# Ledger of designs, part 15: VH-VL binders against Protein cereblon (ohgt)

Target 1, 230 residues: Protein cereblon (ohgt), of Drosophila ananassae (Fruit fly) (b3m1f2r157to386)
Amino acid sequence: LSRVPGVDYLEHILFPGEVLPFMIDGSLFDDEMPGLDGLIFGVGFPLMQPPEDNPHKLYGVTCQVYEKGESGRQLVFYKSRALQRIVINCDDIQGPPQYIARNPTSKCFSKVKILPEYFLPEPLKCVDMGSMSRFRDIPSMRDKYRRYQLSSTPWPADACQEYAYEEIVERARKKLEIHKIDTMPRCPIQLSFWLVRNLHLTEKMMRLTFLTDSVNTRLQLIGSTLKEES
Key: E = the ipSAE of ESMFold2; O = the ipSAE of OpenDDE; V2 = 0.75 times the mean of E and O plus 0.25 times the DockQ between their complexes.

## First folded at step 4 (VH-VL)

Design b11 (from tA5 with light chain Y31N; framework fv_temelimab)
Fold by ESMFold2-Fast, scan of step 4:
Structure b11 (fold): chain C 230 residues (1-230), chain A 124 residues (1-124), chain B 106 residues (1-106)
Amino acid sequence: as target 1 above (230 residues)
Amino acid sequence: QVQLVQSGAEVKKPGSSVKVSCKASGYTFTDYYMHWVRQAPGQGLEWIGAINPSGGSTAYNQKFKGRATITADKSTSTAYMELSSLRSEDTAVYYCARVETLPLYGSGSYFDYWGQGTLVTVSS
Amino acid sequence: QIQLTQSPSSLSASVGDRVTITCSASQSISNMYWYQQKPGKAPKAWIYAASSLQSGVPSRFSGSGSGTDYTLTISSLQPEDFATYYCQQYNSYPLTFGGGTKVEIK
C-alpha cells in the first residue's frame, strides 16, 4: 500500500456511503493524543486518471471515523465511512486548516477540493437535440445525421424512458437481496452512490460513475448496466 | 524515494553499551512506527522493540526490557536503539524497519522498508 | 507469545520446480507476512496480509492460508529466488518470526 503524507492510497474505488475499516497498533498509539473518533481523512485512488492531466492530483473521498472496534487485542480497529468525492492535491504537504490530515498525530496536510453532485428534476426525460432533418434525406449526409443524433444524447432516445429513475429502482430490486433493498435511500444523490455500492459493476463502469458530477448521468450509466444484466 | 540509512559497524567489550542510529528520508517520519530487529550470525530474526516517533510511545520485547532503549528525533528524522550491558550473545546485525501507523484493515501491519543493517560485535 | 513454525528448514530444487513453504502459528492470527532475505542483505517485504504481493514481487509467488496455517508457493523456481524466506505475525507483542526456510537452487 502506497501513502501520500496526509492521505492513504486505495487500489479500489471507494464511493460515498462505503465503510472503510482500518487499524492501529494500540501499544504504539500515543495516550496523550486525542482519540480517532470523528476524525476526517482523505483516501486517494492511484489507479484513476489524474484530473487535468496533473500527476500530483488524485481522485479520492473523504472518510470520517464513526466506530471503534475490538479492544481485547493489541490491534485496535476503527470503522470510517466515505462522505464526499474529492480531488487531492499532492504537491503541497503543509497548509492551513482547509487541508485534511490523515494521521491524527502528524502535522501533514493535503489540500482537497470537494466535488459537487448535480441533480436536475426530471433529468431522464429525452431533450430535443435540435433539427438536423435537412441532412436526413441527403444520401451523403445520412451518416453524419445518424452520428450527430447518437452523439448528442447520453442515451439513445428510445432508452431514456426505460432508464427513468423509478425503472432503475425496480430493476435494482430484482437484482439485490431483500435486506439490502431495505436500506435503499430515497434521495437521488444518495441512491446513485448506494446503487454503485450494491451492484456488481465492471472497472470501467466504476470509473465512469465515480468521475461524473451529474447524478442524472450516474443513474443512466447504472441503468445501462442493469439492462445488460437483464 | 524511501530510504533508511543506519550507522556503521561497532565492536564493543562485554558490559558496555552501543547506540545504533537509523536516519529516515523520503517520507513523513511521524506517519510510521520504527521497529528494531536483530539477527545473530547464521540465525533467524528477533524483534527488539518499536517507537512511535510522533509521541515517543515505545514497546519492547520482554527479553530486552530494561536493557534496550529506543528513541526518535523528529527534527533529524532519526531513530536510535541503545542496548546496554552487552554480552557475547548480543553479537548480531541490527536492523531498523518501518511500519505504517494507520494501515487499511485488509493490508495489515508489516515491515515494508528496512535499513541496511549494523553489525555489532561483542568480544573481549 | 505466538510461536511460528516453518517447514521445511531448508530445501534444494531445480529451476522450474514448484516450491511450497509452510508456516504454522501456535494460535489463530489475523494475517501473515513473508520476507525474502538474500545472503548479506536486509530482508525485503515479499507477501503481506497472507496473499498480497509486495510491489515488484514476481507473479510466480503466491501466499495463502488463514487461522493457524499459512503457505508461500513459488510456481516455477528461478535462479534469483535463492534466498531464505521468513514468515512473521503482527497479531500480538512480542512480534515473532518463523525460523526461516532456506531455498537452494541446483
Scores: ipSAE 0.084, ipTM 0.576, lowest interface PAE 6.4, mean pLDDT 77

Design b14 (from tA5 with light chain Y93F; framework fv_temelimab; at its last look DockQ between E and O 0.01; V2 from the best seeds 0.00; counts 0 for: pae O 14.8 > 2, placed apart)
Fold by OpenDDE, look of step 5:
Structure b14 (fold): chain C 230 residues (1-230), chain A 124 residues (1-124), chain B 106 residues (1-106)
Amino acid sequence: as target 1 above (230 residues)
Amino acid sequence: QVQLVQSGAEVKKPGSSVKVSCKASGYTFTDYYMHWVRQAPGQGLEWIGAINPSGGSTAYNQKFKGRATITADKSTSTAYMELSSLRSEDTAVYYCARVETLPLYGSGSYFDYWGQGTLVTVSS
Amino acid sequence: QIQLTQSPSSLSASVGDRVTITCSASQSISYMYWYQQKPGKAPKAWIYAASSLQSGVPSRFSGSGSGTDYTLTISSLQPEDFATYYCQQYNSFPLTFGGGTKVEIK
């Protein structure tokens, strides 16, 4: 797991789709790593309570750097976007536990499991992912390749038409009127995470939603918090 | 103000390649997909492909059978479309157009801003 | 691929006329988008999500439709409205456009 100096990851749970701007001195990344553009790193939520049946799990998200700039303070400005939910077996963590702390200065490493969201529709199968394209036909890299496609492809609307979520959207829209928010993602997957960030849900509901692997279930959970507005 | 400024007209011979540029300004380059669309003289619009400047992923119309290559340079906020093995049928005005990365309910994904177009003429 | 068929391909009308353009998709799509193009110019976003007008588009324009059939209507044609209109789908790859409808002066 990578930690970004100056960013407090313990303040709240991050959801896929969130943008994370931060300033660093470059020490976060190893010299051997490929270019920072597109670099994926993991962020854990040590204070997030795992399910009772899995007490030794650490949840988090992968984040991808998609923009780099210079600041007037000789710091490098990065923009990163959360992509996938992940879970880590704490027993697999390499390094001192203090690396999983607020504003860490060191990194730890672990095998991570990307939690499932959805499969790439057939029309997107042939999308060229640049340097990742070489992994397209490698069975062991297939899932990673597809996940990368999901996060970076201008995929068609029909790829997101697998769920009946119009009712939830309508209720959410009404709820958000008071906040002058009238737009939201069309994709049900993105919508499910977007709603959590914008509806001011309880911590419990946020956690439940995060831990839910089914898009439909997430939307149902979120929907249950919405009241019909007259 | 959002602007997409494309490179100038090109005259090419059959079998050669052309690379058209599209410089974006007035918005965050990496927050939008960049698409390429062409229009033959007196004809309709044809989609070529698209790129996500964030990560560099691309999608192509299979009609071009790998002849089209779309790239993006984040440092200059410029997208490129290269078409190889040019044919007379490739004579067209080529447009870049941006599309929002995250389609919004009630809005969808569409080409909200276009470049001025680049005429590519393929002739012997 | 999704084929979009526009009707008519061209029409002649007078200022003040009601004009209706139809776009039919080979399969059901979520939203239809419309663009206006004048000679020698790039297309301009005109109607998005079937019925929403792009900023700057006059209210005399309207869009409607669902499933496979969509329409663009001009309630009262104005001189500046003479152009070619294209429908477009973003439902599946490859993205496709209609053949266009040229609105000409009678």
Scores: ipSAE 0.000, ipTM 0.490, lowest interface PAE 14.8, mean pLDDT 79
Fold by ESMFold2-Fast, scan of step 4:
Structure b14 (fold): chain C 230 residues (1-230), chain A 124 residues (1-124), chain B 106 residues (1-106)
Amino acid sequence: as target 1 above (230 residues)
Amino acid sequence: QVQLVQSGAEVKKPGSSVKVSCKASGYTFTDYYMHWVRQAPGQGLEWIGAINPSGGSTAYNQKFKGRATITADKSTSTAYMELSSLRSEDTAVYYCARVETLPLYGSGSYFDYWGQGTLVTVSS
Amino acid sequence: QIQLTQSPSSLSASVGDRVTITCSASQSISYMYWYQQKPGKAPKAWIYAASSLQSGVPSRFSGSGSGTDYTLTISSLQPEDFATYYCQQYNSFPLTFGGGTKVEIK
């Protein structure tokens, strides 16, 4: 099968860093289950590819349980946090051929590929020479800006990424409630995911930001959304 | 198509018990949790409890512990809610509702399909 | 237990009006869920995971919010939208609902 029948590909997307509470049968945590503390579930948020693309892939996240109820023959609430983006090849899913197992007791397993998060410097492309003067006002960039101005050596890509990052953060602060700003992550990777949820992006933008492996590209997509409103 | 069909209205005396049924069709009964929710006349919704039909594991609102018993019969795809020691305050429409067991699509674990409701009247 | 407070308890509006219903939780929750109930009928799933519309729900409906504060908005009220709307948390036991907001014709 090139795609899983009965899977709704248009449902909500869960991003790394988000908390998901869920109810589960406590009997799964009987003595025979290995390594129950910190149990990780792969949570799928399928994204259908266009007909001209391969519809064979399901995208999702891994979740780690950090708070759990009492085990036994009862339904209990668990709290989990999404950790990493993953992709699953539909043919690798072990379980019911027509559907991913809904009830944990029916067991469904698959090999997953953890998707990388790249925060890589990019070569400067289509750079406006006048825009480089903006870096002069950033304390960490001041010396790098001077080297660029005085040398025939190309501007370091990391300097431009740092500037773009700071600009996007300041634009986001103007749209966010003060109490939310206090919870804003310092790590660029975590920040890129946090901004998607807290800025109420369209479904299209959420899909685009979820599928990119580049933190820089994700932040630029978010920044584009902020510019559209102003 | 998914359907949850509940048993008919009942009139009961204070101190008696009532057992409401909810027959599921159009899906695999053991793939979903079944919840029970009630609504007193002119009031809001109140959660009673839930069951995993696959293993019989349950959860109850503390307010109903000791009085409510939720069961499921896999052979008939039917869930039951029995409430004992009935009082006038138990007069309500009782609903069954289905919840997906796995949060595959974010947090879609909520009451996606409801039964039509069963009116239970407790009166002398 | 998590208490959900809906505001307003009731409102009167005309066809074409923009309607906003709020739901405030006594503690932070990950997501809010919304149900529509018409007189004499069972509730219907309406909005899940704070912002995702249930299949068949018109696009004039939207949900938003995070933490303790959530909203349901109807951009242009239609005759079939007159109903009572309930918010619900699925974060911890016991599961709780808001008191409901009755949307009435003006």
Scores: ipSAE 0.536, ipTM 0.817, lowest interface PAE 1.3, mean pLDDT 75
Fold by ESMFold2, look of step 5:
Structure b14 (fold): chain C 230 residues (1-230), chain A 124 residues (1-124), chain B 106 residues (1-106)
Amino acid sequence: as target 1 above (230 residues)
Amino acid sequence: QVQLVQSGAEVKKPGSSVKVSCKASGYTFTDYYMHWVRQAPGQGLEWIGAINPSGGSTAYNQKFKGRATITADKSTSTAYMELSSLRSEDTAVYYCARVETLPLYGSGSYFDYWGQGTLVTVSS
Amino acid sequence: QIQLTQSPSSLSASVGDRVTITCSASQSISYMYWYQQKPGKAPKAWIYAASSLQSGVPSRFSGSGSGTDYTLTISSLQPEDFATYYCQQYNSFPLTFGGGTKVEIK
């Protein structure tokens, strides 16, 4: 569990990569508190139902302040960017939730679990195990070799095409404006969140895509939405 | 019951100044930013600036650099906007509008209540 | 400064028509806000956080969008919907509005 100073609430789901701007009165800052640059804080989604129907779980994201806007006086905008999906146990929240705009002290904090992002870059292709054979005789590598071997068995061609990463990307490109396509990330993890942000999914689908740890599954869920519209 | 009541219409000559008031009631004045927005006849909306009535911190649209001064009086729950060196293109309806100081809880990122507007006419 | 380009600047429509108003930002923003203004009145908050309806706004209104492109849609136009609609960004100073879309009776 990592400990995150400050937890705020947001009434809607914020995905990694999204920008969360906020206005703050900069007169709260002095020599002992010189602003929020680089601050990492947690944002929870109290209206999102947890997957296990556990009311003590709060799902959210970490955010990091990356830009301080210019103003003519003491009121400023900060921009933060969502980084990682998290889950917290509400019993772990210590102190009242931090209100960055009113009281940016660090007395409110919580232990959080950072949710993983799994992607198998070639899940539906055969692997030439000859290139991996050099590792079978090394004890530290045997478990890695076995796990790779189990995950590399071929799949039926029909299933492979429906779940192909390239095909989902091409379906999305057909539905998006040209200027958005220029910002499409190459990293599959980043791309899965980018697609959710740009395709305006239903609330149910946004919940499902947020809660999955498998990038492959998240892309499949997105792809099913694109298929239904054609 | 939130209410923002502005001062009456003004007629001004070019080069003079105007000070519009906005009296707030029905809420805790210092818990909300107060913004000023204007609308020239037949035109769209233009943001002038904002104040946090708690402590008096401000922000201004640079278009009004040096001409606009926004203040607040906590004791009377009244915000003020003063615009100096008036020009004929400053003829507009001037609105005060509030925004919650905690936008991370939603609804605090937009103008939820507006004053009735104050017509300022600049002519010789 | 973030420029908001609103399209169309005006439109003429009949009761029952589906109306779509667009607002494009010169750079990516998180959420768009929408206001309805009747002649001689102050604007009213209409849609917040891109897609959430303000209290009392009829369900025929909807908002959507992300990044630079946002829309306000009226699924079946009613007589009380004839007004000017403005988009607004709350991403950086100065706060800016779109030029407005005047919805008129045909």
Scores: ipSAE 0.349, ipTM 0.703, lowest interface PAE 3.0, mean pLDDT 76
ESMFold2 (binder alone), look of step 5: mean pLDDT 91; pTM 0.937

Design b2 (from tA5 with heavy chain A50I A59S; framework fv_temelimab)
Fold by ESMFold2-Fast, scan of step 4:
Structure b2 (fold): chain C 230 residues (1-230), chain A 124 residues (1-124), chain B 106 residues (1-106)
Amino acid sequence: as target 1 above (230 residues)
Amino acid sequence: QVQLVQSGAEVKKPGSSVKVSCKASGYTFTDYYMHWVRQAPGQGLEWIGIINPSGGSTSYNQKFKGRATITADKSTSTAYMELSSLRSEDTAVYYCARVETLPLYGSGSYFDYWGQGTLVTVSS
Amino acid sequence: QIQLTQSPSSLSASVGDRVTITCSASQSISYMYWYQQKPGKAPKAWIYAASSLQSGVPSRFSGSGSGTDYTLTISSLQPEDFATYYCQQYNSYPLTFGGGTKVEIK
């Protein structure tokens, strides 16, 4: 895969929320580099398999520069943070402003598409279940209660347990240092990326968790890894 | 596939000038600095200078300042190094080599790909 | 300018030997870089940022060091490893290289 203008290539997968520090040789620019503050740029991952329908697309993330670090001799350090998963079309060098990634050291651009994050909350329990549960243990009412369960209870009922947020969080607590647990986000979307960043996942699991648009699927994959490896 | 392809060998007389080319392919030309390094037969490596192809800014080793001129043509993805007032001591293989303009902190800056080299012989 | 002193200038070793090459800088630097050069060929990136192996470099190679002293080690020398190795700094201009260490077959 050819390098796309405005996009840097990274040998490992970078997830939203991760800090990407980088340095620039300041001697080849004017003493001041004001144009980098707040700059959003693209980072691509050749490690990721291209989409089947377009082998020229590259997966990546957008990063935003948020801090200029201390200058050491001729090197200027910057800190950036990954924001959103993207797909970069190698055929789309320039596009509308909403889909442009810029190289910090030049005015080169590439067209990118921001990938969505889908999250389905746990199904709400039936508000009137409590009023019918008393009939479960009465033989004369058993058929009415069973009909109520079959008509109103989601199938399969155990599927709700597989998505238990609390179970994944508790398993993560057993693997992670206390100081990291204190930074755990409450938003499920951010939590799914935070867990990938802070758990020792295999390369395969990192690729799978990056490629899914479903937060629920990402959490399930993480939970599966926690289950089989401790 | 990244390639840096340099022009062919040159034989020059003392006092003349030589211009070596380095054609880049397989990557975005403006995302990498281009450096020039030389090596006299049987000797070590000596840095000549650098160019940022994006803006055309250059820096030179003081030993070559005033004699070396590095340029880049973005339309052809080609870098050039011209060395004037040649002496017999300038007989060497001249290499172009690239360095990423935005390296990750902790990876540093290094010559990840080199051209094949151009032998310049300066003799009477 | 930063001077790099590389030692030894040459060494003879047998297949399977452990080989160490040292590079000393005249002042503290952030990282050392290493290049492998075979006769008649251009140098190849080998170790960057003191300890990171370039893609395709065998795991028997390692780099270490900080400040002024850096080392390249080959844990079990193979026939394809016979080459000249150069250290290089990118801390300040002019960029400088060590004098090279030629690793020869014994």
Scores: ipSAE 0.000, ipTM 0.425, lowest interface PAE 15.5, mean pLDDT 76

Design b23 (from tA5 with light chain S30D Y31S N91D; framework fv_temelimab)
Fold by ESMFold2-Fast, scan of step 4:
Structure b23 (fold): chain C 230 residues (1-230), chain A 124 residues (1-124), chain B 106 residues (1-106)
Amino acid sequence: as target 1 above (230 residues)
Amino acid sequence: QVQLVQSGAEVKKPGSSVKVSCKASGYTFTDYYMHWVRQAPGQGLEWIGAINPSGGSTAYNQKFKGRATITADKSTSTAYMELSSLRSEDTAVYYCARVETLPLYGSGSYFDYWGQGTLVTVSS
Amino acid sequence: QIQLTQSPSSLSASVGDRVTITCSASQSIDSMYWYQQKPGKAPKAWIYAASSLQSGVPSRFSGSGSGTDYTLTISSLQPEDFATYYCQQYDSYPLTFGGGTKVEIK
């Protein structure tokens, strides 16, 4: 269980990768404002209750400060980025959750459970057939080689759903503008969250994609939304 | 219910000091900055200073040149503003006001709740 | 200090009129805040973050602006709207207010 300083509430779901800006009035600190570089804090979503029907828990994300804004003014502006999905136990919150920027001296802390992101790596799309590939160029063996390729699928059909992710990426390319596609992450975990942020999903689909611990399942849920085009 | 209740009107002689109180209720006193603003009769609003009740840190308008002292008592949820070396020009209604800080970049802060005001009259 | 200049200093209007109050800052600021004050009463938060209405403020009020120029508009003036309106900045200390605009009945 990780302990994070500060807990704030948002009325919307914030996915990993999203920017959360905030401000602090540094002129009212007793001492020089501590460096907030790399500060990690928690953000909870009151509208997202865990499926276990526990009223003392809520879903959220951790956010990390990555940029300091205007430094010459009495207000100091910060940019943070959501990193990991969490479950917050409200019984563990010390002090009332509020906007962190409202009072930076607040002693609001909580233990949180970081939720895992499970991803099965993409399967090899081509079976290593070093011995068989040599028959590709022999005319008398062409039909035999083709039959071997078709029948030598190493993965059970049920385990081959991972090949469907290329279809999801191609369907997304059809719906998204070119300038957005250029920002698409290569990491499957980040890609799953990036797709949710950019495809304007329904509230139901946003909740379902946030709740799953499986990146593969999240991508399949997104894919089901894109299924109208083959 | 958020309420800021200030002390009653005062009449002071030039050269004396006045201490105005502002009792907060309906919220966590230490979670919000408290500011002081004054308004001379028929005139506009003028900022005096602010306090962070959690740590006691203060900020002041330079115009008051060490004459203003802002304090807070966490046990009674009460903020105070003391103004010394009073002049006739200090005759004004003095307000305490709570600051709401918005969590969005560039949104700023503002005075969401005000006390009813305390009239301080400085005359011989 | 950031100086705020309100225009006009006062205006006379009739019920149903559209009223516009302007606030100009001596330098670019991130946002503007507006307060309504009636005679003998404390100011009330009215508009924050340039365009957001405080809870309980009628929808006939609106705020707009960015940089140095901000406005408060009343689309159809009502009897309860006769008051003095102040703009305010929270970009730097000292915090400053505009001189106020008194909206009077014609």
Scores: ipSAE 0.000, ipTM 0.469, lowest interface PAE 12.1, mean pLDDT 75

Design b24 (from tA5 with heavy chain A50I A59S L104F, light chain N91D; framework fv_temelimab)
Fold by ESMFold2-Fast, scan of step 4:
Structure b24 (fold): chain C 230 residues (1-230), chain A 124 residues (1-124), chain B 106 residues (1-106)
Amino acid sequence: as target 1 above (230 residues)
Amino acid sequence: QVQLVQSGAEVKKPGSSVKVSCKASGYTFTDYYMHWVRQAPGQGLEWIGIINPSGGSTSYNQKFKGRATITADKSTSTAYMELSSLRSEDTAVYYCARVETLPFYGSGSYFDYWGQGTLVTVSS
Amino acid sequence: QIQLTQSPSSLSASVGDRVTITCSASQSISYMYWYQQKPGKAPKAWIYAASSLQSGVPSRFSGSGSGTDYTLTISSLQPEDFATYYCQQYDSYPLTFGGGTKVEIK
């Protein structure tokens, strides 16, 4: 008798857009639950530090089944895709106290909070290039010359955002295979997750990029890892 | 060492209520869910409900028709199960048992420690 | 709710015998859990997550199975193993137990 495979990625952080494949014994599953198409389930990451330092909360993602593979009558393959970052609250349980999506056929429920993705272009970042402390860090002819230089190169708000994205894209092209670059999304929210999925980040960087609700901050963190060493 | 100590045996009349206690020691009370399970004489195990001692969230088996109320007191590390409108069919040994709130993948969720049990006898 | 059916309800065996207890769920579950209960005592965790032995459980015990069918096996029965064994699921509320299998001396 076949066992539903475990979620092998539970010890790794899954980001929106990432594919989570699994397989089920078709004979047993089809009798219990005839269709999984469109099923949404959750995956928790117990090895991440709990949100808000609350030991009864877990970070995770929602996943949705989008494809049923070919069936040999013994095993049925399914593909799911991560959609949204979530927090699972074990203080507000609706079912057994286990990670939702340990088994996609499980009928357990836990209350979850969908985490927002904030992306608000800030045109003023193009005209206000720094604080007083930033200018103090510029040596030689310091604040006076630098202020003059910045004031002489104004950028439209849209151009500032375009420049940032183009720079990230150009840096990524140097590290990624050609076929992957062809799938790069244009939406900043999707781009931030796509870059995390396709770049090999350290554990620390993956945690930092997962924890931020700010798409701008996530892109800045990713951009910093794309800088070449001198 | 982990220990769950329950209150003593009770004899109750039909229609009354009983409140059983379960005092936990040897671990962080709020890191584990507390469940209540009963066993009628010569019969199997039947799940009553669960509480998260941290937030007080509960869930119950519908068989008890809202008669069961589970509570927890963090200051004394004690969980309680009150069963009202007692009938002769409620005569059983009542157990408390703990389950880890955040089990690691692959370990599952299970009753790793049980109280010694409290016999509740309902007779006229 | 998920119903668990244990077979047999009771069995008589001699020391040294191989004993197999089965538990069938009405629908597929992630894991089965097993508890040992001796007369007048509370149940003890015995096997968790289908096949993992609780600390202190002798290696002659093993658990196996997946989907709807699970088994507990004792390779060579010892006197201290005479007890009632219960299977349990933790996939769905209400939590449910099998009817129990009483292992008795022949």
Scores: ipSAE 0.000, ipTM 0.484, lowest interface PAE 12.0, mean pLDDT 75

